# VHH binders against DNA primase large subunit PriL (priL), part 13

Target 1, 340 residues: DNA primase large subunit PriL (priL), of Thermoplasma acidophilum (q9hjd1)
Amino acid sequence: MILPDRKQILDRELIRRIADTTISGSGHSDGLSEYASIRKAAFAFVESAVLGDQAYSPIENAELAFIVWILAALDENIITARTIIKARDTVEKQLRLVEHYEDLEEFGSRLGIEISVFGEQIGKDHLYRIGVADFATYASRVTGSKYRLSNQIVREGYVYVDEDVMAKVLREAFVSFMFDTLDQIRKEDAIETIKSVLDDLEKIRESYRKAHNVRMIAGKGDASMFPPCMKEIIKNLESGVNVSHMGRLALASFLHKAGYSEDEIVPYFRNAPDFDENITRYQIKHISGEISGTEYTPPKCETMRSNHLCYMDDDPLCHREWMKHPLTYYEVKRRNRKIR
Short names: E, the ipSAE of ESMFold2; O, the ipSAE of OpenDDE; V2, 0.75 times the mean of E and O plus 0.25 times the DockQ between their complexes.

## First folded at step 4 (VHH)

Design a39 (framework vhh_brivekimig_d4)
Fold by ESMFold2-Fast, scan of step 4:
Structure a39 (fold): chain B 340 residues (1-340), chain A 119 residues (1-119)
Amino acid sequence: as target 1 above (340 residues)
Amino acid sequence: EVQLVESGGGVVQPGGSLRLSCAASGFTFSSYAMSWVRQAPGKGPEWVSSISSSGGSTLYADSVKGRFTISRDNSKNTLYLQMNSLRPEDTALYYCARDWLGSGWFDYSSQGTLVTVSS
């Protein structure tokens, strides 16, 4: 079972030994054989994630550690997101297969989460106690009403949850742990540490390029075709007027779905009173799914309206009975525009 | 290691006031915009307020505008939320965050502070 251990993952000399393992000649030691196996499994895991393979791939702590350094050396946001999501799903499956509650307590402890067991009889709905802060932080990332605070027992700052809910919370905490650990490794250090396997890194890059080059990118229009709600947000940002949190999220997600790259989206926010380029880039990565693993969908017209972000005024297209989404407005305008 | 530690929560009657604090460490606090997010029992996370890295700009959710004030002291690496005219609907666990866009993902380890508004 994978057990989070940042010190072991960041053991650069262990990673170097795994990378430098070469089996040559007629004799092999067990140690050399094991390092070669870890390296092979780690590269296979990253490649399968890049190609969208959802099949269960069991890995252990040593494979996970080497995967982190592969990701740091590649420094490719989509590869990183897909690989960590595959690791997340692997961890969840392993957590659901534990036979002793102490294993979940140890897993949580290594992530800074204190878990206590309450109730041990068959038919008990709540077996674990976790702090409400930790629950809220991680459970909010899980889809489904079962995983919301409203469907748990809450008393004196603690949430009482069954094994299913606990496994989901721990898997999300593990995702945060992975991104935090990855952020501690500089790309240059990772490349130097695993330089002996540059050929394998290039194979991953080639697989990634092929997977992305096959997909056609939808034709991108210009800002004159944007719906009035998005034009208003842009105008306010350009003039330095404060734009609501929902307005900024709506614009960033709309631009991403419309085919705008991170570098093309950032300039829209430069004149915002609270602009910070690093935070803006982080938010765009989150919205695109590079960090969150799930692409954020721009809000529907109904949501824009309820948040006072709808400026349909006299625009006849906005008043059509079938006009339910800002992206639909943009699509209709693009089809009617002829650009050479 | 990023750490955000909230404090100042408690029990207060409707119409009362509370001031929340968030002590930040492990990153350059003055370089990041900061936010307050809350989660009431039975509801998903709700963005409450955000403040720019310099403190020159602030944003508020419509539900708290005119009642809550967000502020920061970069010399102390501390974020504040002054809550006035509290309502039962403000009962929630309050978190501070570096992520000023409420997309449902937190890039920090947060303990939260409980605010209960009841008679």
Scores: ipSAE 0.000, ipTM 0.147, lowest interface PAE 16.5, mean pLDDT 76

Design a42 (from a1 with S31D S53G S57R; framework vhh_8k46_1)
Fold by ESMFold2-Fast, scan of step 4:
Structure a42 (fold): chain B 340 residues (1-340), chain A 119 residues (1-119)
Amino acid sequence: as target 1 above (340 residues)
Amino acid sequence: AVQLQASGGGFVQPGGSLRLSCAASGFTFSDYAMGWFRQAPGKEREFVSAISGSGGRTYYADSVKGRFTISRDNSKNTVYLQMNSLRAEDTATYYCARDWLGSGWFDYWGQGTQVTVSS
């Protein structure tokens, strides 16, 4: 069972040992063989997540810790989101298999959530108690009327819920924990720490590129799937309204990462008052890495908000805790359309 | 408050050399990449060269590669373009520009300096 442990995840020297372990034989139950197994399982988990594999994958704390450093080193928002969502689903399944109340209480405690069992145990039915603030924060991210505050028992600042509701709340709190923990690791530090496995990291990146490019080509040109921030920038450019340099950079880099070619991106800027085709083409080449040698990373939702370019309004998808990037919005919309 | 003052243009014969300067003020110069662009009569503005804030990376258009050299002196807040083996087709108004966040998105432009290559 996964039990959130930020200290273990951030144990850089433990992660280094896991990365440096070589499979030299068929040994089992020794520390070195265990580290090799953890590393293999962690890479397999990330690869399965980026390929869209929804099957349950049994991982524990050590695999989860190494997965976080893989994500920090890759620094790819879509890979991060897919992997954390798969981990969320894994955690939910593990929480539903808990036989001892104390394990669920420990899980919550590690996330800063106080959980207690209230009332008599009648068979295996339990009523859990959680603070209304914590419930409101996490339950709002779960779809379905069963998970609404109005359908729970509320008394003196506490919400009384069944096991199903508690598992959903805890899985969402775990998602916040994962993103918060990942934010504490610098990309450069992650790359240095797991430098012995950069070849395996590149294999994941290539698998993602192949899957991502095929996915992005399908339905290409469908602006209806774009996040509201990008739709607003496009609308303003089309109407000749002044768009800031950050707004133009955000759109160009977003379109490039979404699989749009230079020739497909240029038309979005033709109605801008200061439009110059040669300068726009140079800027797109710089963003793509053709001139700069490094691809420009599109701004995260937080950067969009700080630059007054966020138009999330009442869009439910933009309000999800795990929605940290405009590209993640686009990928979720495309995934949902492909399934249906 | 941001100002870019371009200078060093003039008349030169084919095969000659010129050094352009762009003096910057109103911002922390070393934090910004700088670029040079040119516009010939009747033509669109085109990219010439760019240099990173530290000076560690330089970029050139194919038409000037091997002939032009971009450099900067962060202690003097100045970016330079050394132009060698000048050709008639290098005749243009040359502009220096500040690169916003190293993105290739230029937010401030100098007034330009005229370069004429003629016999």
Scores: ipSAE 0.000, ipTM 0.348, lowest interface PAE 12.2, mean pLDDT 79

Design a6 (from a1 with S52Y; framework vhh_8k46_1; at its last look DockQ between E and O 0.08; V2 from the best seeds 0.00; counts 0 for: pae E 20.4 > 2, placed apart)
Fold by OpenDDE, look of step 5:
Structure a6 (fold): chain B 340 residues (1-340), chain A 119 residues (1-119)
Amino acid sequence: as target 1 above (340 residues)
Amino acid sequence: AVQLQASGGGFVQPGGSLRLSCAASGFTFSSYAMGWFRQAPGKEREFVSAIYSSGGSTYYADSVKGRFTISRDNSKNTVYLQMNSLRAEDTATYYCARDWLGSGWFDYWGQGTQVTVSS
């Protein structure tokens, strides 16, 4: 995927066409069917984000454009944040799958970032040159020593990085791009432009409300009842390994839903390299909804898998067809203990 | 470009008050939660306070509860930290920060403003 030009995203006529196309149109073969598909995919993406499903789903340019307008019309910060995070992760994965470095350069260009391939082109192993200012801006948002400026090759105002670092930088730039683009769309204008799908917007709001108001009554159990993915995250934290934000969020939200108090959750993070108790407590209160007004749920198994946080290995319970959520795992284990 | 500019630091006696301000630009201010951090010499940076976009939800570190008040004016793109009953242990460089996508992690930091509480 090459990021659409901002002008294309802001093309009201295009957006209107996407919005006004009837889904039920019998003609799979005509241009109208394509717009319907784009619309459907865009809504599905936003809804999945709202529900906390971070499964990998490639985004097309037109879909992304329409997603932006959906978000603009909804004008809900939490939904926007969730959707953008999901989009970020998706884009990062897509960037890593790019076969031609020219596409990355163009992607950067559309974000206002000068990126160029540097050195001899040997297969997929390329170094990329990024301006120091851009690197400093976006890499600072990425956790890990690998992404610190002090650990990079800097020459003549440029940072030379590998594909991994570049992808991380670009995903953060993408986030900024998304917000900047959203800022250019007024809610009222968005509502008017996509007026034909306002009912669908309300469905998204309802889905969000339903998904986040449902407290799974999970009794407090011990760590032996935790799914392998959570156990692995805990193990890494205990070992001082830098766990990703997603991993931390997953664990914190899991523990919260499992009935652990703030005081009981904080200790799990104490050995993290960047541990700060006050920040951790703030985060816990945020995910619990105490200060955010929204209760977070851990990601689905599919999302955990797509984010490389799934460690099901030979666990027979994880391999059950109906096992789709870490909390389900916990519930099953808890029930089994009560029967014994 | 995202910019955060903090101001209002200075010298104050124990029991005194200061009001810090952080002016934000380069993003839709009203869409983001904002926070304050501080770093004392030889210590790690620590969380002080945060306020959500609507201004209705606030959080404070235990060490500053009851003494500090965070607020915001979205019309001015500014977040404030009213510090009352200041103590010597409050001496630090204070930093304003933006919450990353409302996730609870902070991504942008402003320049620090020095607060010194001394007799």
Scores: ipSAE 0.042, ipTM 0.540, lowest interface PAE 3.8, mean pLDDT 83
Fold by ESMFold2-Fast, scan of step 4:
Structure a6 (fold): chain B 340 residues (1-340), chain A 119 residues (1-119)
Amino acid sequence: as target 1 above (340 residues)
Amino acid sequence: AVQLQASGGGFVQPGGSLRLSCAASGFTFSSYAMGWFRQAPGKEREFVSAIYSSGGSTYYADSVKGRFTISRDNSKNTVYLQMNSLRAEDTATYYCARDWLGSGWFDYWGQGTQVTVSS
């Protein structure tokens, strides 16, 4: 089982030894064979994540540590997001297979969460106890009524959760742990530390670049003229960040109203970690009115703001008194380009 | 709480038929569109079919058009998938799902029912 260990991950000299070690024979220092295995598994894991391979592949602490340095050296948001999400799903599967609760308590402890196991004689077996603040922080990232606070047993500042809920909370806490740990590594330091394997890093970059070029050819269109809110949603989808139902609906309905065909809209969603072409096509047909009988209207700026999907920053056009709709922004940009 | 329970899966030979059922509880079933999805071993979950609550409009993935029929009985809070002319490639765990506010986004999923098409 993966046990989070920030000290091990941030051990730069250990990571350097793993990167630099060659399989040239016996009689070397302890870990020679293990280091080569760790590198191979780490690169294979990142490659599988970049390619969208969802097959379960268990990884160990040392492999996870090396993966973090690969991600730091690459400094590619999409690769990082896809890899950490795949690691999240791997951890969740491992947590669900654990037979000894002491391992789960240690896992939570390493993430700064106190997990206590309580067998129930009068109800659910294997209830775990977690602080309300931690539950609120991590469970809110999981979709479904089962994971809402209102559907849990809450007593004296603690939430009593079953094994399924516990696994979801711990996997989300693990994601935060990974991003926080990654943020402590400077790109320049990572490149210098694993410079002996930069050729393997370049292979990953090329794989990603080719996939990105195919997507851009298929559906880029007039994206440069899109409002900041739509650009942010596209960026989040491309980086593998989970985009809310409202965000996906907003983008799809915006593109449809902007004159994009179903085949032109689908590529915008291809880089999402949960992408399914059939479900995406169904959602687009629903939005267009083809199967619902009523065309879905893209949300106004006010609705985007209330759903935390508005990104105005320093864009002067977004700050105009009359700017009430993302489609209006797009049409103004198109008109100004055409007149020029 | 919202619950969706899929049933009716099993073993069937190529060319055979099965009818899947999804029993819904915890919400006003007649107000929501419903869909069926499937996940074959080692593959991504894919859309199969959907039925709209207000008018009986249906949609099907190209791979199942003409062979599968989605239907619903609002008095029983149940959505059905009639599967005819089954092929080995239809082997999968089948899931029912609720459409979020009729938007085409699915927010709740059933546990699934296994369908195996083999001779």
Scores: ipSAE 0.008, ipTM 0.461, lowest interface PAE 9.5, mean pLDDT 78
Fold by ESMFold2, look of step 5:
Order: structure tokens, then sequence, then C-alpha cells
Structure a6 (fold): chain B 340 residues (1-340), chain A 119 residues (1-119)
């Protein structure tokens, strides 16, 4: 079972030994050293997260430690988020398989959360006790009325929860633990520490690029996932308000890159005051590169702002310092729709 | 470890003012959006305000707009909540929190500071 250990994760000498291990024959059953097996499993885990594989992928503490250093060296926000969420899901499944409550208490303690069993442990019908502050912190991240404080038994500063709620609270605390631990590793130090496997890092990036293209086309989202800038352009076109050439280009190229076909894009422009279907289809073919040879990308957020096309007001995702592009917004929203 | 330490709470009469502070450590403060939440006795936690990492964009719950002002000082790793025109319904424990990637999901919570508004 994963038992988070920040000291092990931040042990640069251990990470270097795992990274530097050569594949050599041995008396072991598969001919790989223990460190080589850990390294291989860590890369496989990250790649499976990048590919969107939802299957349970068991890992242990040493593999988790190496995964963190892979993520630090890659320094790709989307890859990091997917990998940590997959690890969260793995942790939740492991927490549900625990035979001894002391392991649950130790897991919580390593995350700074005190959890105790209410009364003697008997079967699966016992309750867990969590401090109100810790419950409020982590249960807020779980979707559903079942996880709201108002639906729990609260007594003398404690919340009494069943095994399901306990597992959900602990998994969310694990996510915070992972991001906080990752934040303590500088990218430059990670790259130096695992420099012997940097070619494998580039394979992860390539796997992401391939999977991103496939998932964008096959699993396109809907307009609720569009950035506010695109939603506003759509609203103006629907109302017959004149939309600038830059706004029309931004929307058409955005929809094209989001995987919408020409037939799916044309309807967005039908209420425009100057709509002509033949001209619109010609413009879409130009943007897609079908007739021009150049595929257009929608403007980055800075360009959208300078053209008065940015409508990010209350949107917390648009305000992230790393949010630079409307397509990145869409990618984040599409991937996070399955995360609870 | 990540630490968010809220202070500045106390007892005030209706119409009074308080300024809450939240000192942050253990992470790159300037890269994170920060928020304030509150929980009154017997009630659910509710969102109060948020401020994004640059300090230029702020958000407020309707119940506090015009009365509360959030600000931050990235050189001091501190977020503030200026609370004016306080009312009895503002009585609560106030928590500061860190926003993961600007998603609206808050992943770390400080210790609360108690604000009591009564005659």
Amino acid sequence: as target 1 above (340 residues)
Amino acid sequence: AVQLQASGGGFVQPGGSLRLSCAASGFTFSSYAMGWFRQAPGKEREFVSAIYSSGGSTYYADSVKGRFTISRDNSKNTVYLQMNSLRAEDTATYYCARDWLGSGWFDYWGQGTQVTVSS
C-alpha cells in the first residue's frame, strides 16, 4: 500500500540511484534489479495517466517517489494533474482494501490528519472520527451532498463518517500532499538528478501529444467547456451582433482545433448579419489548411485580451498564470469533467 | 510543510471593522490564488472572497460585496481581508485557503480566526 513519505520522495540520493541503475542480469526472477523495476513501473504509470487509462495500476512508495521526480522534470501542468489524479484514485482503492485500522491512522498522520476509529472495530459498520477543520478542508473537494458537513454527525468538534467518506477525505489530502511535495523540487534539480533517463521523459511528452490529438477529436466536449472568450463570441453571433474578423477567426479556428467538422462549425455563424454559407465554408477550409496549406491556431490569451475579446471576469481557470491559450482552457475542462 | 495562519479576529460591535491577515509559508505564494471562507456555528462553510496570484483580480460573495476588500502582499506572503460595516450575520470562524491551479478548488486551509459581531 502507498504510505506517503515526504522524506523518501525528497531523497535525491535515492532517486539518483534509481535513475542511474543499469539493466543487468541477476539471480532475480526477471533479470532486472529492484531499482530498474521501480523506474520502469514509474514511467509506465505516468504514461498510462497521459493516455487516459482508467484501469487500476498498483504502485508502491518507491515508485511514487520516482513519479514525483519525473513530473518535476517534465514540468507540464496537464501531465502533472492527470498523474496525481490517477495516483489519488489508486490510493482510494488501496484505502478501501486496508485490513488494519492502524494503517489508516498512519496514512492520515503522514498527511497531517488525525483519524480515529469510533469504538471497537467490528466488521464494516464502525465509524471514523475526523476533526471538523480537516473534514471541512478536504470534503469540500468531493462532489455530492453526501460529503457536505450539514449531512454528517458532528459532536464536540468532530465529524463522524463511514468508510466511504473517510476514503474520500484521505484521497483529497493525498492530492495536496503530492502537489506540496512536488513544489519543493526545482525543475533544474530534477533534470540533473534523473539526467540518465531524460530520453524516457521525451517519450512521455510524445505520448501526450499523440493521445491529445486522438482524445481531442474523439472525445470533444460541449460548449459548457469552452473558455469565456469563445462563449461570448458565440453569444454575439447568435444575437446577430456584428463580430469582428478577429473574433470570427478566433472562434472558427478554435472549433476546428477542438475537433469540430466544417458541417459542425457552419451553424455557429448562421445568425451573423452577413452570413453566406458558401463564403463561410470557404473561410473554414482556409483556416483548416485544406485550401491554404496553413492550419490556423486561435489567438493566444494575450492577443485575445489586446483585441478586447477576453471575457475572463470571474473565471478562476482563466486567471491562472499558466493559462495562456483558449485551447489549453478547453483541454483542462475536458479532462477534468470526470474528476470528482 | 504548508502553513496558513490566520489572525486579526475578535469581538466588534455592529458597524465596526476588522482586518484579517493570513501568513503563508511552505509554498511559492505568488503562484497561487488565495481565498477566504467562513463558517458560522451550525451552518455550512461559505465562500467569502478570492484573489488571484497577480493581485489584480478579486471575487466576492454577494453577501459581502461593498463591505469586504481582499488584498495580498506577495513580498510578505500574506493575504488580507478588510471587513467593514460588520453585521451580526458576519459572526463566524474565518479561514484562508489556497486555490489549486485557479480551478476554484481549494486544497489547503489555514487555522481559523474567530470573528464575533454583537452588541
Scores: ipSAE 0.000, ipTM 0.102, lowest interface PAE 20.4, mean pLDDT 78
ESMFold2 (binder alone), look of step 5: mean pLDDT 79; pTM 0.787

Design c1 (from k1 with K98R Y107F; framework vhh_8k46_1)
Fold by ESMFold2-Fast, scan of step 4:
Structure c1 (fold): chain B 340 residues (1-340), chain A 120 residues (1-120)
Amino acid sequence: as target 1 above (340 residues)
Amino acid sequence: AVQLQASGGGFVQPGGSLRLSCAASGFTFSSYAMGWFRQAPGKEREFVSAISGSGGSTYYADSVKGRFTISRDNSKNTVYLQMNSLRAEDTATYYCARDLGWYSSEFDYWGQGTQVTVSS
């Protein structure tokens, strides 16, 4: 059973050993097959999540820890969201299979949630007790009237819930734990720590691209390689001139697909006349699929042209017959720079 | 006609709690993301929270994260904002809005507003 353990997840040297394990490795002979198994299961879990496979896949703490570092190194919002959702569903199944209430209390305590088993039974279920603030924070994320605070028994600052409601609350608390833990790992540290398996990371990106008809670019490149349409939008934002909603959507979705994080995208919009950081962050989460559940595709060249956002001027690459997407321009420029 | 009716505001002491409600009518409620905004006297309108049409995804401003919870009941066409651990700086008129686009200028059909005052 997965049991939240931030210390284990953030054990960088353990993660490095798991990543570096080879048949010829001699340092930890008794752990060699175990580390290889953990690594294989972690990559399989992430790949199944990005392919949309919601079938139950049992993992333990060691696999979960390595998955977090894979996600930190990939730094791709949809892959992260889908993987954490699959882990959430895995945790919920495991929570529903516990034989002893003490296991549920331990799970909650590791998430900072105090859970008590109320001694009375209603029907055949034991009634659990949880603080109203914790309930309100996590239960609101679950769809359905059964999970609303207004439909619970509330007494003296506590909410009394059945096993179904408690499992749902704990799975959502686990999701917050995962995102909070992931936020503590810097991308550059994750890449350095698991550098031995970068080829497997690229396989994940390719699997996602093929399965979802999504354009992804391995590695980030830089702004000098952006197509002229994106450079013009950036120039206008930097100058404080008004950019259309379609132009802002085009830039944000382009940067997201190019591998830019939310914190890296926000600064591009700071000089916009109507800038509001909270709304900008909300919109970035919306286009990434974190809020909407569906990732927004950056507009094609024909859509950019019809919205008067195409600035191809005399750029030879933009005039190629096969140039149909701003992301394709960026990919070609990035690859050509690497070869040269 | 589209209507949003906000209610649930009042006077509370620091550390207290309030639950705001926004009753919606005149549109297919489950098809739209909904948001809460607030405005203190003499200040610009500030984004507080948003929730997807299905209710499966939520977003919070850093100033309220961990203290406020947004939720919705699509069967009742209602959005809620549970406000816990209230602070003096939370004093404002709270508005609910339907998300029609990418920025706050695209939010439309602002509610009546409901006044929240946090003071000893």
Scores: ipSAE 0.005, ipTM 0.419, lowest interface PAE 10.6, mean pLDDT 78

Design c2 (from k1 with S105D E106A Y107F; framework vhh_8k46_1)
Fold by ESMFold2-Fast, scan of step 4:
Structure c2 (fold): chain B 340 residues (1-340), chain A 120 residues (1-120)
Amino acid sequence: as target 1 above (340 residues)
Amino acid sequence: AVQLQASGGGFVQPGGSLRLSCAASGFTFSSYAMGWFRQAPGKEREFVSAISGSGGSTYYADSVKGRFTISRDNSKNTVYLQMNSLRAEDTATYYCAKDLGWYSDAFDYWGQGTQVTVSS
């Protein structure tokens, strides 16, 4: 299992050796060195994350270390976020598969979190003890009432949690560990260290471009094909009418998913009463995932309706039972125009 | 309540350097992006820089790219702005902001600001 080890991850000369390893001409596993296998698994993991493959992909410390240097060399916020989220989920699964309680204590210790088993095991369940400060720091990042302090047993500065809560806390601490470790590596140093595999880095960028283009389901098209909800938002912005922040996020994220660049999106907002170009550009980068690490998805038709942003009126396509998303409307209109 | 206190401003000659600090309280600091804005006399408030909650992502206005560096220390609930190669046009009151969302309340948490004057 993965055990956080910053010294191993930051061992630049070890990473260089992994990158520089030559594979024999046989082409199968019997001809591969340990380093070549680590490198291959690390690139496969990053590519898998980029493609949205959610299948469990076990990795160990050596693969994790090389992944961090791949991310540092790529310096692409969305690739980094997707890869760390996949690693987070992998770690959570590994933590839930431990056979010895001491393994969770060791994992936590390496992250600076003191964990101990406290209480009697009842059936398959048991209680772990963690300091209230560590609990508050990491549990606050997990959505759900089960992970709130008010729903735990608290005694003398310690929080007593079940295995599910502990795995969630440790996975979030691991995410912090990953970002903190990545921040210690300069892009230029990473590129120099793994320069022998720059062709594999370009393959990841190409995989991301192809996956991103598939996620741009409608592609770039004529504004006449936009759904009536987006046309209404544009009309209101053009006339200087105040548009809610939900309406602006809906339009910006819709245009982004439709393949519009930042420079192509900004003009839509120029007539807004509170327009500021720098803030608008920052918000567009935020919805793309560059700043937040998470790409904002345009709201579904149901969300548009609940926010009073749905103007389906007399449009027959909006009234179809299967019409659940503004992007689906745009895709159908774009597809029909290309056929004709 | 959310509180943001900016400090570190002062007088500096063109080409000089200053480091601004923003001490934050009243929210889970590491969970929110932080930013710097500035306002010169008679001008609109403008965006300067932003940093993600983890510190892994940064963004800069074109006017300050290559000269300013934003950073944060989540253990101290503080965000910093290192300003190098200062120019007369950088003269402004600098404000820190919690979460650069499109919500008006995100800007209601701006601190008192700190004055930066670049003059020969």
Scores: ipSAE 0.000, ipTM 0.209, lowest interface PAE 16.0, mean pLDDT 77

Design c3 (from k1 with L100Y Y103L Y107F; framework vhh_8k46_1)
Fold by ESMFold2-Fast, scan of step 4:
Structure c3 (fold): chain B 340 residues (1-340), chain A 120 residues (1-120)
Amino acid sequence: as target 1 above (340 residues)
Amino acid sequence: AVQLQASGGGFVQPGGSLRLSCAASGFTFSSYAMGWFRQAPGKEREFVSAISGSGGSTYYADSVKGRFTISRDNSKNTVYLQMNSLRAEDTATYYCAKDYGWLSSEFDYWGQGTQVTVSS
């Protein structure tokens, strides 16, 4: 069972050891070290949360601690929210599986909440007592009339609740504990502390990206492999021919998703009659999400066609029934294979 | 399919140097940690060194610290092991290995290996 322990979670040296000591020099004859197993379970938990997997995943204090540092290093609001919600649901399940009330009292005490059992005084269905202030703070976050103060038994500053209500209140207190603990870790410190596993962090970002139907090209190819629509836009820009705003947006977003940097994208626009480097750099930053907060995805083949930017002509690859995106064309050409 | 091809082994006298290379294909190289292991005849496989996918973190067995340097070139899908101050005890077949993946520090997909012999 998870028992909230902020001091253990914030033990940066322990977290560094978990990240760094995955290989002990044993030649793997004894298998994974304890720290490697903790790291493995923590990454699996975050990945499952990102993918929307609602299956119960039991975790212990050490895994929870490492999860917090993964979240701090990623610093992605949606990934953080999904992971903490999954942890909340895991905690609720663990609280409902408790055989001894002393375990709930210990859990609550770690969160600054005093819990007592009073079944003989109130009756079978109201085994637990909690202070009204704590109840009001956390129960208000739970949806449903069952969890409102007006529907509980209240006596002398205490609320008498059943196991279901108590589990919901404690899970919400745990959520507050998680966000408060996470807020104490600077992103830069988290990245430095777990730098040995940054590759695994990028795999989490990749899972999240794929779940949102966003495409990223692993390493960039060359311009000879670009789809004919992008080649036509480039040709027109190079020759000083007028290119519509939509055409420029399509090319800039395509190049960005293909792995091109701002400095690599700017030269494509230099021969445009209205070229201004500062405006072009601003627009590229806007498309990349650096300024706008939202990354622009390149338009699909359907959108290119509706904007009269599709130049598939007799290109066999463009006429494949499964060809729906300029990025798909580029990836197929880059890897010399068909993508379905 | 994952392919790992180790090369650069040979005969060298004590105190000499060798540079091993491991050419990788069939996976996104920069996303995986890579390692070097060695095995002498009649002995179990021994860990030598490992490097993270980004190259930002390296690990060494105590027996090789200060003498061996692991590095990688992600543009060439190649990991290297620079071996200096070689000793007779370094005689073994050297294998490169790909990380297990997202959820593990264990290594998988061993190559055929390259023989290093340190003798007079």
Scores: ipSAE 0.000, ipTM 0.094, lowest interface PAE 21.7, mean pLDDT 76

